# Ledger of designs, part 57: VH-VL binders against q8ixk2r445to577

Target 1, 133 residues: q8ixk2r445to577
Amino acid sequence: FFGMLQNKGLTDYCFDYNPPDENQIVGHQVILYLCHGMGQNQFFEYTSQKEIRYNTHQPEGCIAVEAGMDTLIMHLCEETAPENQKFILQEDGSLFHEQSKKCVQAARKESSDSFVPLLRDCTNSDHQKWFFK

## First folded at step 20 (VH-VL)

Design mm12
Fold by OpenDDE, fold request of step 22:
Formats: C-alpha cells, structure tokens, sequence
Structure mm12 (fold): chain C 133 residues (1-133), chain A 119 residues (1-119), chain B 112 residues (1-112)
C-alpha cells in the first residue's frame, strides 16, 4: 500500500512530513495536514515488513516510536525493521504499533490548532482508522 | 550471479537524445533501487538520480532535473536512462548501479556505456 | 548537497607501503539510533566500473582483502591499505548515502 495515508475520523487529514532540512530527515515528528496530493511530503508506503516508509528520500525514512513517547518520529529504515518501527495496518483500518500495543489516533496537538498522530489505547473510534488514498 | 548489463556505446550530435538501457539479472529487480552515475573523461563520479522499480518513482539530481528521464520495465528487469538536449560536456561513461532502500552503498554496477557527443 | 572532500587528490606509493586516504563530509553521517555511518568507499581501475570496498564506514564488502580497512565517524573518515599490493593502484572514491548520494572528488593512487 502506498500514497496518502488518510484518517477516517478526522476527515481530509493525512500523514505529513516536511523536515526543515532535506539533508536531515530524522528526528522530527510526523504530523497531520490537509490532504493535498501535490507534494511528496504526504507520500508513504506500508510494507510487508510492517514499516511505514517515507520513501521519497534516500535512504528511506521509517516512522518509529521512541521509548516512553506517544508521538511518531521519523527514523531511517534498516535492513531488519526494529521493533519500534513495526506497525500493523488492520483490515478494519486500525493502525497498531506492536511494541507499545497501542493504536495510532488522529489527535489535536495540545495548545495548538494543529493535528498529530498519537499512540493511544486501541478503540473503535474512526480517529484510529486509516486508509491509503 | 548478479549482473547489470548495459547497452552499447552511443555517438550523438548536440541537441539529440540518448537512451541507455540496463538489464538486471541474478536478483529480484524490484527489491533494489536503480541508480545512474556518469563519469566524464578523466573526471570523478557524478550521481544523476535513481528510480524505484516497484513504483517507478524517480529522483533526479538538480543538475539533470530538466533533461533526464529514468524509466523501467519490470517484466524484463530493465532500467532506462534518457538524456535529452545533449551537449559536448555530456560526453561520459554512464553507469547503472543498484542499492538497497536502507543504504549500504552501490554493491553492483553495470559495465558502463560510453556516450560521445560531437558535432 | 552534502559535500565530500578527499585528501589527497593524488599520491604515489610503493608496494608494501601503508597508505591512508581521508574523506571529510560537510555534515555528520552518523545515525545515533543504530550508531552507523552512512559512508562507502569504492575502487576504480582504468576502463572499469567502480567496485564497492567498504560500507557503513568500516564494513568490508564480500571478497575485499583484509588489507583494506575503513575507520572514522561523524565527519572524518579514513581508508587504509595496510600493505599496498600491485593490483591496488587505482582511483578511490568516498561516498555518502546519508542524504541521497554524493562522491568525493577521488584519490588517484599511483606507483612511485
């Protein structure tokens, strides 16, 4: 699966990554932004290795969750996907992070009008459902 | 067993286009990125861009953005690089090379294709 | 672009010599999460395609003799040939693959 990763509950919002420095793509938080389909910052790929890849860069970036955090941070992909980079996109649209045993939820950023994907306890909320468009 | 076999030498006039092919064998073509690197006579290596064979996604170096087109035919495990509006300073050996999505350098290279641009 | 600078551009040496080539990057190539440096070394002989020697700054590619070694981290890297052999006279290139790909200008190793 590849393309824009769009949230069901937060309508018209997609995974978005636009690092301030093209030569330093790691360490920044993945956010949600209105789906526009024009830039390469909203193009992602879900692989059979359970990775969510930012594959418009080389080497490819992979979304990871760092210990003790609930945010999605861009890391580099590795030959063998580390545990903190493994996600399961379920048939019902839920995006499950294996290591934390939590689901990715579209949420409003605290003290901001912006939105971000955050790890939360798994529910049946449409805000935890995702699909590629 | 891994092999990248490129098309033969080309002689072109300024303003013309050249299309070089690179046929891969001995591995799964779609598992690796295909890159193009050129080398002018007596000069160093210059990365031109890459193609992701699965999706056909391409990234070109800015120096070639307006003149280069990289394509692939997965059915025959072949990558193509077309350079248009040729000029004399495009005279070089052009290489295809593969890499993994996570890095580790370019482990296999084609034999190179000499492209000569002259009036 | 990340700029790769090699030193020297050329050098002359004799068989049996210890040879050192340096490569500097304009920014760090070290990934803190896996502690790997995204740096490769290549050997190219006249009329031939480049050959991968070292990747991850210090890992030898399969079939590469033990006399070749890579070291360094961050922005400073070194390729060392412990005892130069006749077949080692060639041009060597460093390459970063931290952000897309750029090569050093090359180091031509000639026979003294």
Amino acid sequence: as target 1 above (133 residues)
Amino acid sequence: QVQLVQSGAEVKKPGASVKVSCKASGYTFTDYYMHWVRQAPGQGLEWMGYIKPTSGYTKYHQNFQDRVTMTRDTSISTAYMELSRLRSDDTAVYYCARSKHYGSGFDYWGQGTTVTVSS
Amino acid sequence: DIVMSQSPSSLSASVGDRVTITCKSSQSLLYSSNNKNYLAWYQQKPGKSPKLLIYWASTRESGVPDRFSGSGSGTDFTLTISSLQPEDFATYYCQQYWSYFTFGQGTKLEIK
Scores: ipSAE 0.921, ipTM 0.959, lowest interface PAE 0.5, mean pLDDT 96
Fold by ESMFold2, fold request of step 22:
Structure mm12 (fold): chain C 133 residues (1-133), chain A 119 residues (1-119), chain B 112 residues (1-112)
Amino acid sequence: as target 1 above (133 residues)
Amino acid sequence: QVQLVQSGAEVKKPGASVKVSCKASGYTFTDYYMHWVRQAPGQGLEWMGYIKPTSGYTKYHQNFQDRVTMTRDTSISTAYMELSRLRSDDTAVYYCARSKHYGSGFDYWGQGTTVTVSS
Amino acid sequence: DIVMSQSPSSLSASVGDRVTITCKSSQSLLYSSNNKNYLAWYQQKPGKSPKLLIYWASTRESGVPDRFSGSGSGTDFTLTISSLQPEDFATYYCQQYWSYFTFGQGTKLEIK
């Protein structure tokens, strides 16, 4: 799959990545932003290696969650996908992080009007359901 | 056996355009980025940009962004580079080369296409 | 752009010599998460396409003789040819692939 990765429960919000330095994409947090499809900040590829790739840089970025953390951050993709970069987009729309056994949920950033994807215990909430458009 | 086979030499006048092709074989064309690199006579290698074949997404080096267009036709495993408003200092050998999305260097190169720009 | 500077620009040497070519990057090429340096070395003979020799700073491409070795980390990198052979007289390029792509200006290795 390729496109904008949208949340079902938080209507019209998409994965978005906008690093402060376009030449240094590693280590910043993935956010949720109003789906617009303008520029390249909202286009991701889900691969057969279970990666969520950010394709507008070389080397390509891959979304990861570091052990013990709940935030989605950008790493570089590797020849073989590291465990912390493996996600399963399930038929019911849940986005499951294999290493942590948690699901990606749309959440309000602490003390903020902003939204971010975070790992949470898997539930049937529409805020844990995702699809490509 | 991986091969990148480029179109033949071209002679152009200043102000014209040139389009060079690069036909890939021996691998899955859409698994690799395709790059264009030029080399003026007696000079070093100059990266011009790339195309991602699956999406058609391109990135051009700043020096070429207003004159270069890179395209591909995945049905015939072929990448193209078009350089417009040619000038004498565009005389060079133009190479295609491939890389992986995760970065591994350019492991296969085309044979090069000589473009000569003279009046 | 990440600037890649090679030294020397040219070098004369004899068959059997040990040769060292250096490459300096204006930014670190080390990715701390995988401990790899995103640097490659290429060989180009006159009238031919470049050939990949080394990637990740020190990994030899398949079919590259053991006399070629790469070393260094961060901003300073070295290509070493331990015993020159007649077929090694060529131009050598380093290349960063940490953020897009930049080649060094080249090092021409000539027969003395």
Scores: ipSAE 0.709, ipTM 0.893, lowest interface PAE 1.1, mean pLDDT 93
Fold by OpenDDE, look of step 20:
Structure mm12 (fold): chain C 133 residues (1-133), chain A 119 residues (1-119), chain B 112 residues (1-112)
Amino acid sequence: as target 1 above (133 residues)
Amino acid sequence: QVQLVQSGAEVKKPGASVKVSCKASGYTFTDYYMHWVRQAPGQGLEWMGYIKPTSGYTKYHQNFQDRVTMTRDTSISTAYMELSRLRSDDTAVYYCARSKHYGSGFDYWGQGTTVTVSS
Amino acid sequence: DIVMSQSPSSLSASVGDRVTITCKSSQSLLYSSNNKNYLAWYQQKPGKSPKLLIYWASTRESGVPDRFSGSGSGTDFTLTISSLQPEDFATYYCQQYWSYFTFGQGTKLEIK
């Protein structure tokens, strides 16, 4: 699966990554932004290794969850996907993070009009359902 | 064994286009990125861009972005690099080389294709 | 672009010599999460394609003799040939693959 990773509940919002430095793509938070399909900022791939790759950069970036965090941070992909980079895109659209055993939820960023994907306890909320478009 | 076999030498006039091919064998073509690197006579290596064979996604170095087109035919495991509006300083050996999505360098290279641009 | 700077641009040495080539990057190539440096070294002989020698700054590619070693971290890297052999006279390039790809200008190793 590849393309825009769009949220079902938060209509018209997609995974978005726009690092401030093109030569330093790791360490920044993945956000949600209106789906526009332009550029590579919203192009992601779910791989057989259970990675969510930001594969418009070389080396490819992979979304990871750092210890103690509930945010999605861009790391670099590795030959063997580390545990904190493994996700399961379920049939029902839920995006499950294996290590934390939590689901990715579209959420409003505190004190802002922005939105971000956050790890939360898994529910049947449409805000935890995602699909590639 | 892994092999990248490139097309033969080209002689072009300024303003023309050249299309170099790189046929891969000995590995799964779609599992690796294909890069193009050129080397002018007596000069160093210059990365031009890459193509991801699975998707056909390309990234070009800004120095070539408006003149280079990289494509692939997965059915024959072949990558192509077309450079247009050729000028004399495009005279170089052009290499294809593969890499993994996570890095680790260019482990296999084509034999190179000499492109000569002269009036 | 990340700029790669090699030193020296050329050097002369004799068989048996210890040779050191330096490569500097304009920014760190070290990934803290895996502690790897996204740096490679290549050897190129006249009329031939480049050959990968070292990747991850210090890992030898298969088939590369033990006399070749890579070291360094962050922005400063070194390729060392412990005892130069006749077949080692060539041009060497460093390359970053931290963000896309950039080569150093090369170091030509000639026979003294």
Scores: ipSAE 0.904, ipTM 0.953, lowest interface PAE 0.5, mean pLDDT 96
Fold by ESMFold2, fold request of step 22:
Structure mm12 (fold): chain C 133 residues (1-133), chain A 119 residues (1-119), chain B 112 residues (1-112)
Amino acid sequence: as target 1 above (133 residues)
Amino acid sequence: QVQLVQSGAEVKKPGASVKVSCKASGYTFTDYYMHWVRQAPGQGLEWMGYIKPTSGYTKYHQNFQDRVTMTRDTSISTAYMELSRLRSDDTAVYYCARSKHYGSGFDYWGQGTTVTVSS
Amino acid sequence: DIVMSQSPSSLSASVGDRVTITCKSSQSLLYSSNNKNYLAWYQQKPGKSPKLLIYWASTRESGVPDRFSGSGSGTDFTLTISSLQPEDFATYYCQQYWSYFTFGQGTKLEIK
């Protein structure tokens, strides 16, 4: 799949990545933002290697969750996908992080009107359902 | 067997445009980025930009941003580079080369296309 | 752009000599997460397209003779030819692929 990765429960919000330095994409958090399709911030690819790739850079970015953390952070993609970069997009729309055994959920950022994707225990919430558009 | 086969040599006048093709075979065209690299006579290698074949997304080096267009036709596994408003210092050999999305060396190169710009 | 500086610009050596070519980048090419340096070396013989020799700073591409070796990390890298052969007459380029792509200016190796 390729496109904007949209949340079912948080209507009209998409994965978004806007690094401050075009030449250094590593280490910043993926956010949720109103879906707009402008620029290249909201286009991601889901691959057969279970990666969520950010294609607007070389090398390409791959979303990861570092051990013990719940935030989605940009890493570089590798020849063989590291375990912390593997997500399963299931038929019901849940986005399962294989290493942590948790699901990606749309959540409000603490003390903010901003939204971010975070790992949480898997539920049937529409805030844990995702689809490409 | 991976091959990148480029179109033939071109002779152009200043102000014209040139479009060079690079036909890929022996691999899945959409699995690799395609780059264009040029080399003026007696000089080094100069990276011009790339295209991602699945989406058509391009990135150009700033020195070429205003004059280069890179495209592809996935149905025939072919990438194209067009350079407009040619100058005599655009005389060079133009190469296509491929790389992986995760960052890699350029493991296969086309044979090169000589473009000569002269009055 | 990350600037890649090679030295020397040219050199002459005899068959059997040990030859070193250096490459310096204006930024570190080391990705701490995977401990890899995003650097490649190429050989280009006159009238031919470049040939990949080394990637990840020290990994030889398939079919490259073991007299070619790469070393270094961060900003400083070396290509070594342990026993120079007549067919090694060529120009050598380093290339970073850490953030987009940049080639060094090249090192021309002449055999005495």
Scores: ipSAE 0.713, ipTM 0.892, lowest interface PAE 1.1, mean pLDDT 93
Fold by ESMFold2, look of step 21:
Structure mm12 (fold): chain C 133 residues (1-133), chain A 119 residues (1-119), chain B 112 residues (1-112)
Amino acid sequence: as target 1 above (133 residues)
Amino acid sequence: QVQLVQSGAEVKKPGASVKVSCKASGYTFTDYYMHWVRQAPGQGLEWMGYIKPTSGYTKYHQNFQDRVTMTRDTSISTAYMELSRLRSDDTAVYYCARSKHYGSGFDYWGQGTTVTVSS
Amino acid sequence: DIVMSQSPSSLSASVGDRVTITCKSSQSLLYSSNNKNYLAWYQQKPGKSPKLLIYWASTRESGVPDRFSGSGSGTDFTLTISSLQPEDFATYYCQQYWSYFTFGQGTKLEIK
């Protein structure tokens, strides 16, 4: 799969990545932003290695969750996908993080009008359902 | 085994365009990025840009952004580079080369295509 | 662009010599999470395409003689030829692949 990764429950919001320095894409948080498809910020690829790749940069970025954290952070992709970069996009639209055994949920950022994807216990909420468009 | 075979030498006038092809074999074409690199006579290597074969996404070095177009045809495992509004200092050997998405050296290169731009 | 500077621009050496060429980047190429430096070295003989020698700063490509070695980390890197052979006459390039791609200007190695 390739395209914009959209949330079902938080209507018209997509994964978005806008690092402040194009030469340093590592270590910043993935956010949710209104789907627009402009520029490079909202194009991701889901691969057979269970990666969610930010693929408009070289090297490509791969979304990871660091041990003990619930935020989605940009890492570099590697030859073999590290365990913290493996997600399963399930038939029901849930996005399951294998290492943590949790699901990606659209959430409001604390004290903010902005939204981010976070790991949460898996539920049947539409805020945990995702699809490529 | 892995081979990148480029189209033959070209002679062009200033203001014209040139399109160079690079046919890949011996590997899954869509698993690797394809790059174009040029080398003027007696000069070093200059990265021009790449194409991701699966999506067709391209990134060009700013020096070529307004003159280069990179495309591919996945059905025949072939990448193309077209450079427009040629000038005499575009005289060079043009190479294709491949890399992996996770960042890697360019492990295989085409044989090069000589483009000569002269009045 | 990450700037890559090689030193020297050219050198002349005898068969059997130990040769060292250096490459400096304008910013670190080390990814601390995997402890890899996103740096490659190439050899180009006259009239031929470049050949990958070293990647990740120190890993030899398959088929490259063990007299070629790479070292360094962060911003400073070296390519060493431990005992120069006649076939090593070539131009050598470093290349970063940390953020897109940049080649060094090249080091021309001539055999005396």
Scores: ipSAE 0.718, ipTM 0.898, lowest interface PAE 1.2, mean pLDDT 93

Design mm12
Fold by OpenDDE, fold request of step 22:
Structure mm12 (fold): chain C 133 residues (1-133), chain A 119 residues (1-119), chain B 112 residues (1-112)
Amino acid sequence: as target 1 above (133 residues)
Amino acid sequence: QVQLVQSGAEVKKPGASVKVSCKASGYTFTDYYMHWVRQAPGQGLEWMGYIKPTSGYTKYHQNFQDRVTMTRDTSISTAYMELSRLRSDDTAVYYCARSKHYGSGFDYWGQGTTVTVSS
Amino acid sequence: DIVMSQSPSSLSASVGDRVTITCKSSQSLLYSSNNKNYLAWYQQKPGKSPKLLIYWASTRESGVPDRFSGSGSGTDFTLTISSLQPEDFATYYCQQYWSYFTFGQGTKLEIK
């Protein structure tokens, strides 16, 4: 699966990554932004290796969750996917992070009017359901 | 064994276009990126861009953004590079080369295609 | 673009010599999460395609002789040929693949 990764509950919002420096794509937080289908910032791929790849860059970026955090941070993909980069996109649309045992939820960023995907306890909320568009 | 076999030498006039092919064999074509690198006579290596065979997504170096088009035909494991509005300084050997998505260098290269641009 | 600078641009040596080529990047190529450097070395002989020698700064590609070694981290890298053989006279290139791809200008190794 590849393309825009859109949230069901937070209508018209998609995964978005726009690093400040094109030559330094690691270490920044993945956010949610209105789906626009333009450029390279909203193109992602879910692979059979259970990775969510930012594959408009080389080397490809892979979304990871760092220890003790609930945010999605861009790392580089590796030959063997690290445990903190493994996600399961379920049939019901839930996006499950294997290591933390939590689900990715569209949420409002603290002290901001912006939105971000955050790890939360798994529920049946549409804010935890995602699909590729 | 992995092989990248490119099309034959080309001689073009300024302003014309050239399309070079690169046929891959010995591996799963869609598992690797395909890159194009050129080398002018007596000069170094210059990366032109890449194509991801699965999606067809391309990224071109800014020096070629307006003149290069990279495509692929997955049914025959072949990548193509078309360079338009040719100039004399486009005279070079053009290589295709593969790489992995996580980056470990260009491990296999085509034999190169000589493109000569002269009036 | 990340700029790769090699030194020297050319050098002459004899069979049996120890040869070192350096490469400097305009920014760090080290990924802290896996402690790998996104740097490769290539060998190119006249009329032939480049050949991958080293990747991850210090890992030899399959089939590459033990006399070739890569070292360095961050922004400073070195390719070493411990005992030069007749077939080693060629042009060598470093390459970064941290952000897209750029090559050094090359180092031509000639016989003295």
Scores: ipSAE 0.921, ipTM 0.960, lowest interface PAE 0.4, mean pLDDT 96
Fold by ESMFold2, fold request of step 22:
Structure mm12 (fold): chain C 133 residues (1-133), chain A 119 residues (1-119), chain B 112 residues (1-112)
Amino acid sequence: as target 1 above (133 residues)
Amino acid sequence: QVQLVQSGAEVKKPGASVKVSCKASGYTFTDYYMHWVRQAPGQGLEWMGYIKPTSGYTKYHQNFQDRVTMTRDTSISTAYMELSRLRSDDTAVYYCARSKHYGSGFDYWGQGTTVTVSS
Amino acid sequence: DIVMSQSPSSLSASVGDRVTITCKSSQSLLYSSNNKNYLAWYQQKPGKSPKLLIYWASTRESGVPDRFSGSGSGTDFTLTISSLQPEDFATYYCQQYWSYFTFGQGTKLEIK
């Protein structure tokens, strides 16, 4: 799967990655933004290695969650996917992070009008359901 | 065996365009990025850009941004580089080469295509 | 662009000599998360395409003779040929692949 990764509950919001420097993509948080498909900020690939890849840079970026954290951070992809970069996109649309055993949920960032994906205990909430356009 | 086989030498006049092909065999064409690298006589290697064969997404070095077009035809495992508005200083050998998505050295290169631009 | 500077631009040496070629990057190529340097070395003989020798700064590509070794980290890298053979007289390039791609200007290794 490739394209825009959209949230079911937070309608018309997609994974978005907009690093301050196009040439230094590592270490910044993935956000949610209105789906628009412009500027290559919203194009991701879900792979057979269970990666969520950011394809508009070389090396490609891969989404990770660092141990003990709940935020989705951009790392570089590697030949073999590290465990903290493995996600399962379930048949019910849930996006499960294998190492943490938690699901990705659309959430409002505290004290702001912005939205981010965060790891939370898995539920049946539509805010934990994702699909590619 | 992995092979990248390029089209033959070209002689062009200033202002013309050239299109070089690179046919891949011995591997899954869509698993690797395809790059174009040129080398003017007596000069070093100059990275021109790449194409991701699955999506067709391209990235060009800014020196070529307004004149280069990179394409591919996945049905025949072939990448193309077209350089327009040729100048005499575009005289060079043009190579294709492949890399992996996670960043890698270029492990296989085409044999090179000589493009000569002269009046 | 990350600038890659090689030194020397040319070098004369004899068969059997030990030579070193250096490459300096305008920014660090070390990815702290995996502890790898995103740097490669290539050999190019006249009339031929480049050949990958070293990747990750110090890992030899399959089939590359043991006399070739890479070292260094961050911004400073070295290619060493421990005992030159007649077939080693060529031009050598470093290349960063940390953020897109840049080649060094090359080092021509000539027979003395």
Scores: ipSAE 0.698, ipTM 0.893, lowest interface PAE 1.2, mean pLDDT 93
Fold by OpenDDE, look of step 21:
Structure mm12 (fold): chain C 133 residues (1-133), chain A 119 residues (1-119), chain B 112 residues (1-112)
Amino acid sequence: as target 1 above (133 residues)
Amino acid sequence: QVQLVQSGAEVKKPGASVKVSCKASGYTFTDYYMHWVRQAPGQGLEWMGYIKPTSGYTKYHQNFQDRVTMTRDTSISTAYMELSRLRSDDTAVYYCARSKHYGSGFDYWGQGTTVTVSS
Amino acid sequence: DIVMSQSPSSLSASVGDRVTITCKSSQSLLYSSNNKNYLAWYQQKPGKSPKLLIYWASTRESGVPDRFSGSGSGTDFTLTISSLQPEDFATYYCQQYWSYFTFGQGTKLEIK
């Protein structure tokens, strides 16, 4: 699966990553932005290795959850995917993070009008449903 | 064994186009990126760009952005590089080379294709 | 683009010599999460394709003799040939793959 990763509940919002420096793509937070399909900022891939890859860059980036955090941070992909980079995109559209045992939810960023994907307890909310478009 | 076999030498006039092929064998073509690197006579290696065979996504170095087109045919495990509006300083040996999505360098290279641009 | 600078551009040595080539990157190639450096070394002989020698700055590619070693971290890297053999006279290139790909200008190793 590849393309824009769009949220069901937060209509017309997609995973978005736009690092301030193309030569330094790691360490920044993945956000949600209106789906536009332009450029490389909203192109992701879910792989058989359970990675969510930002594969418009080389080396490819992989979304990770750092210890004690509920945000999605861009890391580099590795030969063997580390545990904090493993996700399960389930048939019902839920995106499950194996290590934290939480689901990715579209949420409003505190003190901001922007939106971000955050780890939350798994529910049946459409804000935790995702699909590739 | 892994092999990358490129098409033969080309002689072109300025303003013409050249298309070089690179046929891969001995591995799953879609599991690796395919890169193109050129080397002018007596000069160093210059990365031109890559193609991701699964999606066909390409990234070109800015120096070639408006003149290079990289494609692939997954059915025959072949990558192509076309360079247009050729000029004399495009005279070089052109290589294809593979890499993994996470890095680790270019572990296999084609034998190179000599492209000569002269009036 | 990340700039790779090799030194020296050329050097002469004799069989049995210890040879060191250096490579400097314009920014760090070290990934803190896996503690790997995204740096490779290649050997190229006249009329031949480049050959991968070292990746991750210090890991030898399969089949590469142990007289070849890579070291360094961050922005400063070295390729060392502990005891030069006749077949080692060639041009050597460093390469970053931290952000896309850039080669050093090369180091030509000639026989003295």
Scores: ipSAE 0.907, ipTM 0.954, lowest interface PAE 0.5, mean pLDDT 96

